Miniprotein binders against b1l550. Designs and how they scored, part 36

Target 1, 279 residues: b1l550
Amino acid sequence: MRLPEELLERARDIHSEAPSHRIKLDRVGSFGLKVPVEFKGFLLLAEADVWVSLPEGRRGVDLSRQVEAIYELSNPPKDPFSLCREAAISLLEKLNYADSSGVSIRFDAPLQDGESLKYYGVEISSIASDEIINKIRVEILGMTACPCTAELIRAYKSSEIAATHTQRSLGILEVSTKAEHPDPDKLASIIERAMSSPLRTYTKRPDEGGLVIRSLSNARLAEDVVREMIHLFLEEFGHLPEDTHILAAVRSMESVHMHDIYAERSFSLDEIRKEISSH

## First folded at step 6 (miniprotein)

Design AA13
Fold by ESMFold2-Fast, scan of step 6:
Structure AA13 (fold): chain B 279 residues (1-279), chain A 94 residues (1-94)
Amino acid sequence: as target 1 above (279 residues)
Amino acid sequence: GEIRVTVEFEKDGKVYIFEYEFTSPEELEYALELIERFIRLSGADRVRITVEASSEEEAERLADELRELAERLGYDEIEVTREGNRFTVEAERE
C-alpha cells in the first residue's frame, strides 16, 4: 500500500531532525546487498556494503538513496573496482550532509588451477571524502610445513627426504592506496608463491604426493611466509605511491596444536624501504 | 513483510545457488533483474526459483512474474509448485 502524497508532505521529516544525542556516527548504511559484478570474464554474485558518515546534528540517513546509488551503477554488471569507486563518489554527491562515504564489495574470485578452477577471497573498498582511498584484501589458503619437526625427523631417521607435519595456512595481503586497486590475481599469486606449496581443487595420489614432497622440500614458518610475501610484494608493486599501506599476514591452522599460529606485519612503502635499505 | 527468493541454476552439471532477502519494492524489482541477467548470461539448462513471503498473494504474484521470465528466456518445460506461502518455479530446456 502507498500513502497519499499530501499526508507525506505534512509529515515530519524524521531524518533531518535533531537526534536525541548530538553524536557523530562514522558509518551508517545498507549492508549485505547482493550485486552482480563482472570479474575477468566471469559473472559473479558479490556482496556489498554502502555507507556514509552522519553528522552530529542529523537524526538519520536517506537509506533508499544509498541503495539506488549502487543499483544504478550495477546494471549492467561491471568490474567491481569501477563499481566500488563510482558508487562511493555517487553516495557522497547524493547525500550532501555526509563528509565521507564508503563502499565495500566481497566475492570469491576464480583462479586457474590446471584444467579446473579454484577460488580465493577478495574484498575491495573505496572511501570517498576530500580524496579517494582504495583498499583491497586478498585471502587464499595454501600449505605450510614445519622446518623444526622436519629437522628432528631427518636427524632421527637419517633420511635425505625430510618428514614433518603440514597444515593449511591462510595468507592475507591487504593494500590501501590512493592509486587504483592492485590486481587481486597478482596478490593471490604472491601469497601462493610465499607458501610451502599451493592447494589444489582435486588431486590424484601421484599429484598429491608431489604437493606433499614440494611442501616438505620448502618447509616454512608462518614468520618466513610473511617475510617472503613482503619481499615478493615489493618486487611486483613497489611502484605504488610511498604512502601506500600494506598488511601481510599468515594464519597457520597448526595440525599438532589446538590453536592457530598468527604472524603479521603492517607497513607503508616508505617505511619498509627505509628499513630494508638500512640492512 | 520479509520476502525470500532462492535461485538455483544448473549448467554443465554444476549447480549455483543464490539467496535474496528484501523488504522494499525497489529491492525486489532489482533482484528480479539480476536473476534474469544471471540466467541469460549463464546459459543455464535448468533453473529452480523459490519464493517465500509473509503474504500468499505476494508470493503468488512473484512466482507468476518468474514463470513469465522463464518463458521469455526460452525455457520450454516450466512447472510451478506451491506449499503454503512458498512457490517454486522449475524450468528446463529440452
Scores: ipSAE 0.000, ipTM 0.169, lowest interface PAE 17.2, mean pLDDT 78

Design AA14
Fold by ESMFold2-Fast, scan of step 6:
Structure AA14 (fold): chain B 279 residues (1-279), chain A 94 residues (1-94)
Amino acid sequence: as target 1 above (279 residues)
Amino acid sequence: GEIRVTVEFEKDGKVYIFEYEFTSPEDLELALEEIEKYIRESGADRVRITVEASSEEEAERLADELRELAERLGYDEIEVTREGNRFTVEAERE
């Protein structure tokens, strides 16, 4: 039998009922939504999560209003930063029982690689409450080369011929700020500059092993890469509010090991400035 | 002796090149396992692995191992060429 339309209206009222247990939930929402976004001239298919806080006295959230909030703002497609911020604000307006709301948008961002394109991972979010906190996470692959092995080979040979194992490394920069989202292309650039060499699309010709030759001349430990990322971040983004929080990390997929090496540092701008100044 | 490995992936008309140098066969085996993961994750249509081993005997052994690796990765066409202590494995999906 088909359910009457009036019964569907009663189904919506269930959300306003008292729950079985009076427990607040931090995030309740629609996850894995596909939304189009416009990013630097490209139309991309992004994945979005939208959520709100749920008070201890309410059984559920109105999921229809959550989907409406993001879809109304995504047509026509707009930049993911504006979409993220505007949708988070809209969620609080539409769902007045919530104390906070959030929106996350994930996509692969195109980046110029000579005459070609490559892609890096971007996740942005906006969390709205009494204030708005904007977060951005950039992940990009590059290459690192072991400095210890390179030095041993150089010492063994009667020349400056460097030789060492190389590996793919994932660089990660995550920024949480009350200011606008930092430019992801600049964050990606910081990560690539901190590594031994960027990972590139390469047309084989006379420049055989070009990526590795660059890596060998700039050998770095994962620990070196994290420190360099922090240094470069402060040069580019030191103007952000002092309470801005940063996570810098590298996951090195070691070519001579079955396990990865991981190095990270989280800090606020206020904290890191004091640390650097005291030394 | 020293072992040199060059790996080339081709995906969507783009070529990626990686080079490794090892002094230990044990380290090479671990590197080949990581290279397998990179090739699998990339979804490469073509792959070419060139190895310069420390001896002809080692080259023959490694060539057989890499042929088996290409088979495990699902490549339909696999060609192995050997010249002394140097060999190349070329694999392609149709």
Scores: ipSAE 0.000, ipTM 0.088, lowest interface PAE 22.6, mean pLDDT 76

Design AA21
Fold by ESMFold2-Fast, scan of step 6:
Structure AA21 (fold): chain B 279 residues (1-279), chain A 94 residues (1-94)
Amino acid sequence: as target 1 above (279 residues)
Amino acid sequence: GEIRVTVEFEKDGKTYYFIYEFTSPEELEKALEIIERAIRESGADRVRITVEASSEEEAERLADELRELAERLGYDEIEVTREGNRFTVEAERE
């Protein structure tokens, strides 16, 4: 459990030594730490990474001080956003040889789905230097459909149900800002609203006979979904600072083949507004 | 048991997929009607239909019906392959 103080003193001396090569490192730290967090009334076990920059003249980082920085702030459990930001600041204060520090916290967020819960992925980061940059990434699964096949089926005179080729798709929104982290539930909602809506023609119990056809009435390409995500993001979060950077992406998974379709756009709020207004 | 049918067809160098789920003979008839319509209207030169069922016998029976459907749609080269409860019908027009 506990190392003798003499061994701990020797380990600290090693970290202060000159390295074999005078090369600075961008991120050195403790990855995969388990930390409790409180998220919207839920107590969740999250996974955290903590790191600092390492100058070219120093061999290693103080691992014990990294663990102390996040441990002290995680008991009692608090919201992951405050934990992330405060731990990044604490790391930079405790490890004064570092030019920057960072903390990432990952967890599966509960989202109400009828009478049950579903989960979506959340990763937040805070990177501290002369300023603090907050980043959030939300990933949620949905469905997309091909407009081309939908049009072929709609052209057939005796069908009132739109059926089309469908794919599972992962929607991704990442936001980097000097402001507070955006609400991940709102980001998840944007992604879901941008995707094609699956419609279930019939509902039945598992042991009953009955037709179950999944169809999409709002067929969209991955490119369409990304554009819609950006549009919806601007409606909800257009108030963020102009230098806020966003990544919007969709990864569509084919049902039989191992290759995916991927579409993305990275932009700042200032950049995208000028682009849209040029029409 | 639950039956899943995946329909893949190729037209103009692009591959399209449809997925249907059903558990009864009535569901099967309706699914085959929709599948036939989709393939016919697509004008695809190549189709691949994969059926997965809770039993090998159910999957084989459905595969036979899909083979007959491909023949009715005018496909000249039809191959059926099996792996447990999974049957694949591949059809091509010369």
Scores: ipSAE 0.000, ipTM 0.136, lowest interface PAE 16.3, mean pLDDT 75

Design AA22
Fold by ESMFold2-Fast, scan of step 6:
Structure AA22 (fold): chain B 279 residues (1-279), chain A 94 residues (1-94)
Amino acid sequence: as target 1 above (279 residues)
Amino acid sequence: GEIRVTVEFEKDGKTYYFIYEFTSPELLEEALRWIEELIRESGADRVRITVEASSEEEAERLADELRELAERLGYDEIEVTREGNRFTVEAERE
């Protein structure tokens, strides 16, 4: 044996040592990695987090093996769904002391909007253990208009034009399932259809007037938008496994107030079907 | 009498129109609050607010309040023009 090899063999393996306190950690890993992904014909630079659970008897994780797991699978770039699932599985295979692993990939997704593009937020995750759970979160901006103020103005208006205060609202749909990730474009579409009006990337002045009038004529509370999102979700994705968990939420930047209005509902498919059937 | 306020603003090359119509004077303070928050949330570089009321005195008072509102929101260039009982407040920031 050469001296350098003998020296390396005698060095302390810090990661495998007992920690100062025997406490399990749920997520330990590399966060904020930049990885290329292919999404619906676009090459995008996404941000990724990779992690594993760390048992109470082990001081640290092998960070270099975590980075290797995702980068080996990202060349050539592939779709972020496959990348999440395959990397989470690879992490458990490479780091056998871990009980679970996870991968999250975030990016702004392009969406065709007439002759232009607009963007919405996507976060895709896969968490591997004895089973694999796939999670997707979609966030997109739209417009809402206050129905309470619209009703008050309607009581006093002399024309046929609806009027009220309007505001930007962020719609959120998050799905956790043992099935494949839902199509994010369909989730974004559900959110936009539930709003008073979608936001556009490019609008000619006549079209802008139409969007404003539509929003004012289709006034909805944040609570209304959440309920409509759930209704539309069940129409499109009611076939998912019964234990699929959904979060539907709206954050309305109220133009009349210094604070936001927020409405949400978390549910499983089994739970919501029973609730709707009982009414 | 009847009051009509039209708010036009430009943001990122887009123009938006909001029309507020009401008969009751008690809604005036509320409408001004809505308009202020709308313009604030829009982040618009340019706004045009048109006020029309059956009373010329009321329309002028509203235009003055809207001019002060634009000043409070940080607009650098504010112009008020009049055509009969219609007042237009145009505000722009650099």
Scores: ipSAE 0.000, ipTM 0.141, lowest interface PAE 12.6, mean pLDDT 77

Design AA23
Fold by ESMFold2-Fast, scan of step 6:
Structure AA23 (fold): chain B 279 residues (1-279), chain A 94 residues (1-94)
Amino acid sequence: as target 1 above (279 residues)
Amino acid sequence: GEIRVTVEFEKDGKTYYFIYEFTSPEELEYALELIERFIRLSGADRVRITVEASSEEEAERLADELRELAERLGYDEIEVTREGNRFTVEAERE
């Protein structure tokens, strides 16, 4: 049974009480919420985290207001970027003791692949304070082929297209900016174009042969892929604010080794432009 | 009038849900397309869609469309139940 409502008026407001220790907490919130989002015409079930800062003089956060903030904005479902930004702002409005708020939303994004679909990973966040910072991370698998082994085989004149080993490689682009979130499909496209070949969900023998031939004719080191991703990123997104920060990385799951190869570069747009223009 | 559609689906033993509230026919068409696309892509083993509308006739019409959608998606066992202005379409694959 429900308790009489009058008892609620006499109960202590524990969240508003002073804590035993006056220590500020950076992130307090509801993590692992399931929220529906609309992405490129698809209805997806996403996972969301929502949080706020907690001042040193307050014992707790009103978690129900956090859940209300995101669920009110998720019905009807909307695009995850608007949901992320609007929820972060709404959290600060609803929880006035906080000096910052954040929302992250993660989902697997569908991408048309011939007659099939393939998926790539997306995680976005918006952190609100006196300004709003938007972050997006895209991860997609592709194929790479080793140029070192290819060159060795070419030296033996075995074929016009040198034989070499191929492997799955995970490409990663992460962008943090004061502007709107970059389109994840464009980030995924940049990653795939930097690879030796994209991967397919469904492939018949002729298509498999084509992917392998493409990879062999376009052999690339993980280091080559990262540099190409940065080059293509600047072509597409060089218009973003100069303080936009980017991480470009590749993890190559080497088929001839028991370990992976990893290459990355972090930079701001201002930093990379000065570096490129110097030489 | 306002229409509420609640969609529950199960995949790999896990249950998910979402709720939509609509006031226009255009919104309903959009939602049906999204629901169809989502269920098809998710490969859900079982779905339960509940419709609540201001009128019984409007809820029944939408429930019929959802039943047809479940049939198009290849669900073998489809049951529609009614309680006033609330219609529930339950569908599952073997």
Scores: ipSAE 0.000, ipTM 0.195, lowest interface PAE 16.1, mean pLDDT 79

Design AA24
Fold by ESMFold2-Fast, scan of step 6:
Structure AA24 (fold): chain B 279 residues (1-279), chain A 94 residues (1-94)
Amino acid sequence: as target 1 above (279 residues)
Amino acid sequence: GEIRVTVEFEKDGKTYYFIYEFTSPEDLELALEEIEKYIRESGADRVRITVEASSEEEAERLADELRELAERLGYDEIEVTREGNRFTVEAERE
């Protein structure tokens, strides 16, 4: 059973009091909420974080108002993009002491793979202040094959297809924009196309041989994969606002080392266009 | 005849792939030495070696040599399967 509401008459409003130290906090909120979302025909249980900025003169945030903001908008379940944007705006309306608000929703996105499904990671955010910034991060595993070892073995053995090591590599594309969130399926497709070959949930022996041969015929350094991801991104999403920021990265889980190789590039569309046009 | 050997082995979520194509017995001997070295260094729990040759007899002979190699490396479960001129040796330790 709950306590009587009349008890509130005896309690202090702790959140409205002055804090022990007058320090502004950038993000204060409810993290790890479970929220249903509708994504491309699937009803998924996603994990959400909601937060607001807290001014230096206020001790705490009304956490019940934060949960109320997102749950009111999640019934019935809706797409995570609209949910992020609408909830971030609602947080600022409900919590007038905040200068900014944010909502982040993450889930594993299903992707059709023959007669089975595979999955890739998605995190969608909206951050509201005087403007709204939409952010999306997509992560998907693929396969890479080392061209350096391939060339060394080819020189040694004089074979048509050189032997080399392959490994699982994690491709990452992150986009921050004032426009709508990019389609995560298209971002995942860009990452897979940049890899030596994609990975699958289920494959038979002929398909396994095909993946290996494709990977070896398309050997790529992590650096090569990042450059190809950027090239493909510009072909698909070059129409976004000039101040759109992108992170492209690859983490290669090197099969011949006890450590990983990592390559990344952060850029705005304005910056990369000037760089490319200089040549 | 032309011979193709595909080696796949896995350790702690990392996968290794090697493909060898050769026509001479000397190249085969060197390939077997390299395969043994790679498997030993990896400490792989599971290996799959696929052999394709121009004749079924050549593929079978090579598959037998690879099965003996897996036995020497200490694998507990060894299975050999055939699909025409293709022989696959699968080995796993518990």
Scores: ipSAE 0.000, ipTM 0.071, lowest interface PAE 25.8, mean pLDDT 79

Design AA31
Fold by ESMFold2-Fast, scan of step 6:
Structure AA31 (fold): chain B 279 residues (1-279), chain A 94 residues (1-94)
Amino acid sequence: as target 1 above (279 residues)
Amino acid sequence: GEIRVTVEFEKDGKEIVIWYTFTSPEELEKALEIIERAIRESGADRVRITVEASSEEEAERLADELRELAERLGYDEIEVTREGNRFTVEAERE
């Protein structure tokens, strides 16, 4: 049912009215939108959130204008970095009562692994105000092996093959910067290189044994993985502005425990360089 | 529920232990291939595989799969012990 135009013209503009309480809201928007994106030759269905700040004197946000902004820019599909930046700017231009706007886009990124594809998680965002802040979060699963149990078994019994428990571990790198988004494939590579072994979608029988043996011979604590991730990040992305903020974290799904092990470090490039140079 | 698998194998007085945790039956199938490889490469004469499953029914299914795995690897004496949702498969070759 389409209502008569005359009836719509006589209705109150609820969004422009004064609210019941004069309280500013930080983020008001449309969350969980499905949008197509083009990522390194793949057409992917991503999930997007779009939002703006709402001043204390205005009751509501024009949600239809938010959806229009991102959908206009997503047809034809484009890379998610340009989409995030352009949509955040467009939102702020179209909704002139807002002090800030933001767009977040989430998808599973394909990564070539021999003849197979595996996937890692990507979330990118752009927040626009007097400046633009770009944020990217990459999550990828890998394998870790416990060095403590390996040492205990070595001390107790001699072994021709390293022996310990292995488990899936989730590596996380998050970067917030005034520069362009870092390449997520490079962030994923850093995470995998810091772990005991990468995971694969499937392998031939000889190769699977090799992954297990590799992991056992390269045993690492979650704390070791986080430190290595930071070291590798600085080698690859040390050129970013000094006020760039990074989160490096690992969640190890321990095979011998009912709980996970978690290790994390947040820092700015300026902070970490001063810390390293103090020695 | 989580499924926990511990694989213990011995060769020439040396002991090797590998542990895995799975959250689904689908993950278990993939893990069994990795376990088979590790046992084969170890050349072990004796293997003990302990599984703790979320249910007795699941444990019984897994016991059969592990018994078949031990048979494929050439073990001659295979004993399966079950106690509720926990089972142990002990396999030896002569």
Scores: ipSAE 0.000, ipTM 0.091, lowest interface PAE 22.2, mean pLDDT 77

Design AA32
Fold by ESMFold2-Fast, scan of step 6:
Structure AA32 (fold): chain B 279 residues (1-279), chain A 94 residues (1-94)
Amino acid sequence: as target 1 above (279 residues)
Amino acid sequence: GEIRVTVEFEKDGKEIVIWYTFTSPELLEEALRWIEELIRESGADRVRITVEASSEEEAERLADELRELAERLGYDEIEVTREGNRFTVEAERE
């Protein structure tokens, strides 16, 4: 049933009305949209959030214009970086009452791993105002081995160890910058190189043995992994603007404990360079 | 026969010791690749590999292969020591 045009003309424009309280809202939008993206030759179904700021004098946001902004730009599917940037700009053009806009896109990124594929988590966003800020978060699982238990077993076994406890650890790198988004594959590589060993989707018995042995020879605390991630990040991405902000973190799912271990550090490039050069 | 290999790494003054027992000769070639990977990944300044086998001939042959492996990996001070059916290969780089 289609509503008569006369009834639509008499209906209140609720969104343009004054609100009950004159309070600005920072983010109002459509969250959990499904959008196709093309990432490094793969067609993936991603999840997107789109939002704008809402001024204190306006009751609501036109959600249909937000959906239009991203869906028109997602057909045909394109890379998620261009989609984030273009949609954020389009939102400000379509919703001229807004002071800022943002788009976030999440997906599991495939990595070629010999004869198999493995996946890591990616979230990218672009936030537009009088400038554009690009954010990227990469999460990937790796393996860590406990150096404390290794040392205890070594002492007990008179310089012989059979094993220490190993566990899956989640490595996290988050970057916020005025430059273009960093390559997520490079961020994932930094995380894996900082771990005791990477994880694989499928291994044969000899390969599994080698992976375990590698992890044991490279035993690291969560704190060690975070410091190594920061070191490797500075080697690869030290050219980014000095106000670039980074979060490096590790969550170790301890196999011998009921709880996890967590370590993190957030910093700007300017801050960390001064800290390292002063010591 | 049973072959036991112990690999010890020293990097930045810290020692890590790992040992393995191989019960099948078919796994020996793969084991040597694992040992090479371990040493390469460790970046160790000093490596000590101890081999024990049920026969002296088998242990000596494996120790010789490990000496050659250490040489290929760039260690310039290599010493091989024997105590019965146990051979130890010690390798250092400055």
Scores: ipSAE 0.000, ipTM 0.104, lowest interface PAE 19.8, mean pLDDT 77

Design AA33
Amino acid sequence: GEIRVTVEFEKDGKEIVIWYTFTSPEELEYALELIERFIRLSGADRVRITVEASSEEEAERLADELRELAERLGYDEIEVTREGNRFTVEAERE
ESMFold2 (binder alone), alone request of step 6: mean pLDDT 73; pTM 0.700

Design AA34
Fold by ESMFold2-Fast, scan of step 6:
Structure AA34 (fold): chain B 279 residues (1-279), chain A 94 residues (1-94)
Amino acid sequence: as target 1 above (279 residues)
Amino acid sequence: GEIRVTVEFEKDGKEIVIWYTFTSPEDLELALEEIEKYIRESGADRVRITVEASSEEEAERLADELRELAERLGYDEIEVTREGNRFTVEAERE
């Protein structure tokens, strides 16, 4: 059932009224929207959040206009990067009382893995105000091997036997920039290349042994992986604006401990170049 | 020729890999003794041993020795698979 038009017309516009307290809110919006996107030839179901700032003199946000902003642009489905940026701009145009708007879109991205597919996590955002800031976070699982345990066993066995524990590690790259979103496949590639070895969706027993042996040859601390990720990032994306901010992190799910090991570094391109140049 | 032996254990989400490369029968005997020790100390319910040798005959002979090793360690479900000069022995306790 719909309510009669006359009843809706007589109702006060609560959202346009003065609030009980004159306090501005940073983000007010519709969270957890399901939206289809087209990503590199795949039709995926993504999850989206949309929001705007709310000024101190206004009681509420028109949530229906927020949903209109993203859904109008998502039919037919388009690439999630353009959708994210265009919806953020549209929100400011439709909700003229807002100083800023934002859109976040999350999905699992398919990645070619031999003859099969594997998946990695992608979250993109666009925040619009006087300018647009684009943010992307890529998370992908890989394998690391402990160099300390490997070295102890090699020392004990005169280097003829190599052994260590391996574990899954989550690599994270997050980039905030005034330029367009970086290609997530390239960010995922950087993370995988920094680790001891990538993980596979499936593999035959002999091929699986090869992955573990490769990880032993490339044994790395979480700290080593973060430094390598930063090095590889600078080679691929050093052309981004100097005020681009990056987070590089690794969470190692240590197979011999009840806890995880975590390493991270946040930096701007300007900051990291000065640091590297001084060394 | 060069002979490679790889031993993999999995228990409680942990994975340990031991590998050895050798060219003499004496080195193989020492490697098998150490492999047996590590498997016993691991308490692993499942183990996979892969051998790769210069010839199919040598790999098959080594696979038989590794199958016997798995039997001595108390594994009751043992499968052997072959891909050319590579043999994999997979063993599991009930």
Scores: ipSAE 0.000, ipTM 0.139, lowest interface PAE 16.6, mean pLDDT 77

Design AA41
Fold by ESMFold2-Fast, scan of step 6:
Structure AA41 (fold): chain B 279 residues (1-279), chain A 94 residues (1-94)
Amino acid sequence: as target 1 above (279 residues)
Amino acid sequence: GEIRVTVEFEKDGKYVTIVYTFTSPEELEKALEIIERAIRESGADRVRITVEASSEEEAERLADELRELAERLGYDEIEVTREGNRFTVEAERE
């Protein structure tokens, strides 16, 4: 619906007015927008947030310009990485009072799993100012097996009993860089390889035993998984700029505790290389 | 012969899987103690226990013991299914 021109002409420009208090706001925008994206041959419905900084002397942001920025670039649907970066740049072009802009896009990424698909979580963002910082977070569930309980049972009953508790663990890799977004499939692969075993979308009962036995042979603490994720990340993405920042984390839903175990490490590539090479 | 027991339980979206492989009645008794403790401490509302053995008769006997274990732990809805030498005990409480 369009408002009559006479009303628009007489109406105050509220957004351009001075605010009640001269306070800068870091993020003001449109959150929860539904946008189609094309990812590896799939047309997915993603959720997007778009925002800009608001200077202390301006009351409000033109929200219609924010929606325009992302929707102009989403038709036809394109890959979410290009959409994210281009929309962030477009926001600064359309809203010239802003010092920075940002776009975040979230979706569940399909991953081939035998005859079916499984999904892992992807959240990407681009924050534009004098430079562009690209961020990606990948979360995928895997299985871990407790090495402490495995060792205790092995010591108690020799090789006659092989047992430990297993649990679902959420692996997390988050990368912030001035370079292009890393490939989320590669990040998901790193997480799965660091786990005791991957989880399957669908398994027949005979296959379930195989997964668990595999986990028993590759028992790992949450701390072990984080260290392995970092090691594998450096092998795959060590070429990124030195100021690239990474968060590696695991949340283990421990079966023998009422609480979860959480392990994480944040680092820059420069920092971690110096740490690993310290002799 | 070799016996494999796989225990899976769920509580508030958390999933646990435990596997035991053993060959003697003494080992079975100890494995059942560990299984019982793990399920009890978890407070799981649903549990699935799968038994595989070289002998159908041996698997059936163990499945019966696990059904009784589920009853002792307060599960009120118990189903036992069979596929050859494999028996699955599924138990839940509401």
Scores: ipSAE 0.000, ipTM 0.158, lowest interface PAE 16.4, mean pLDDT 77

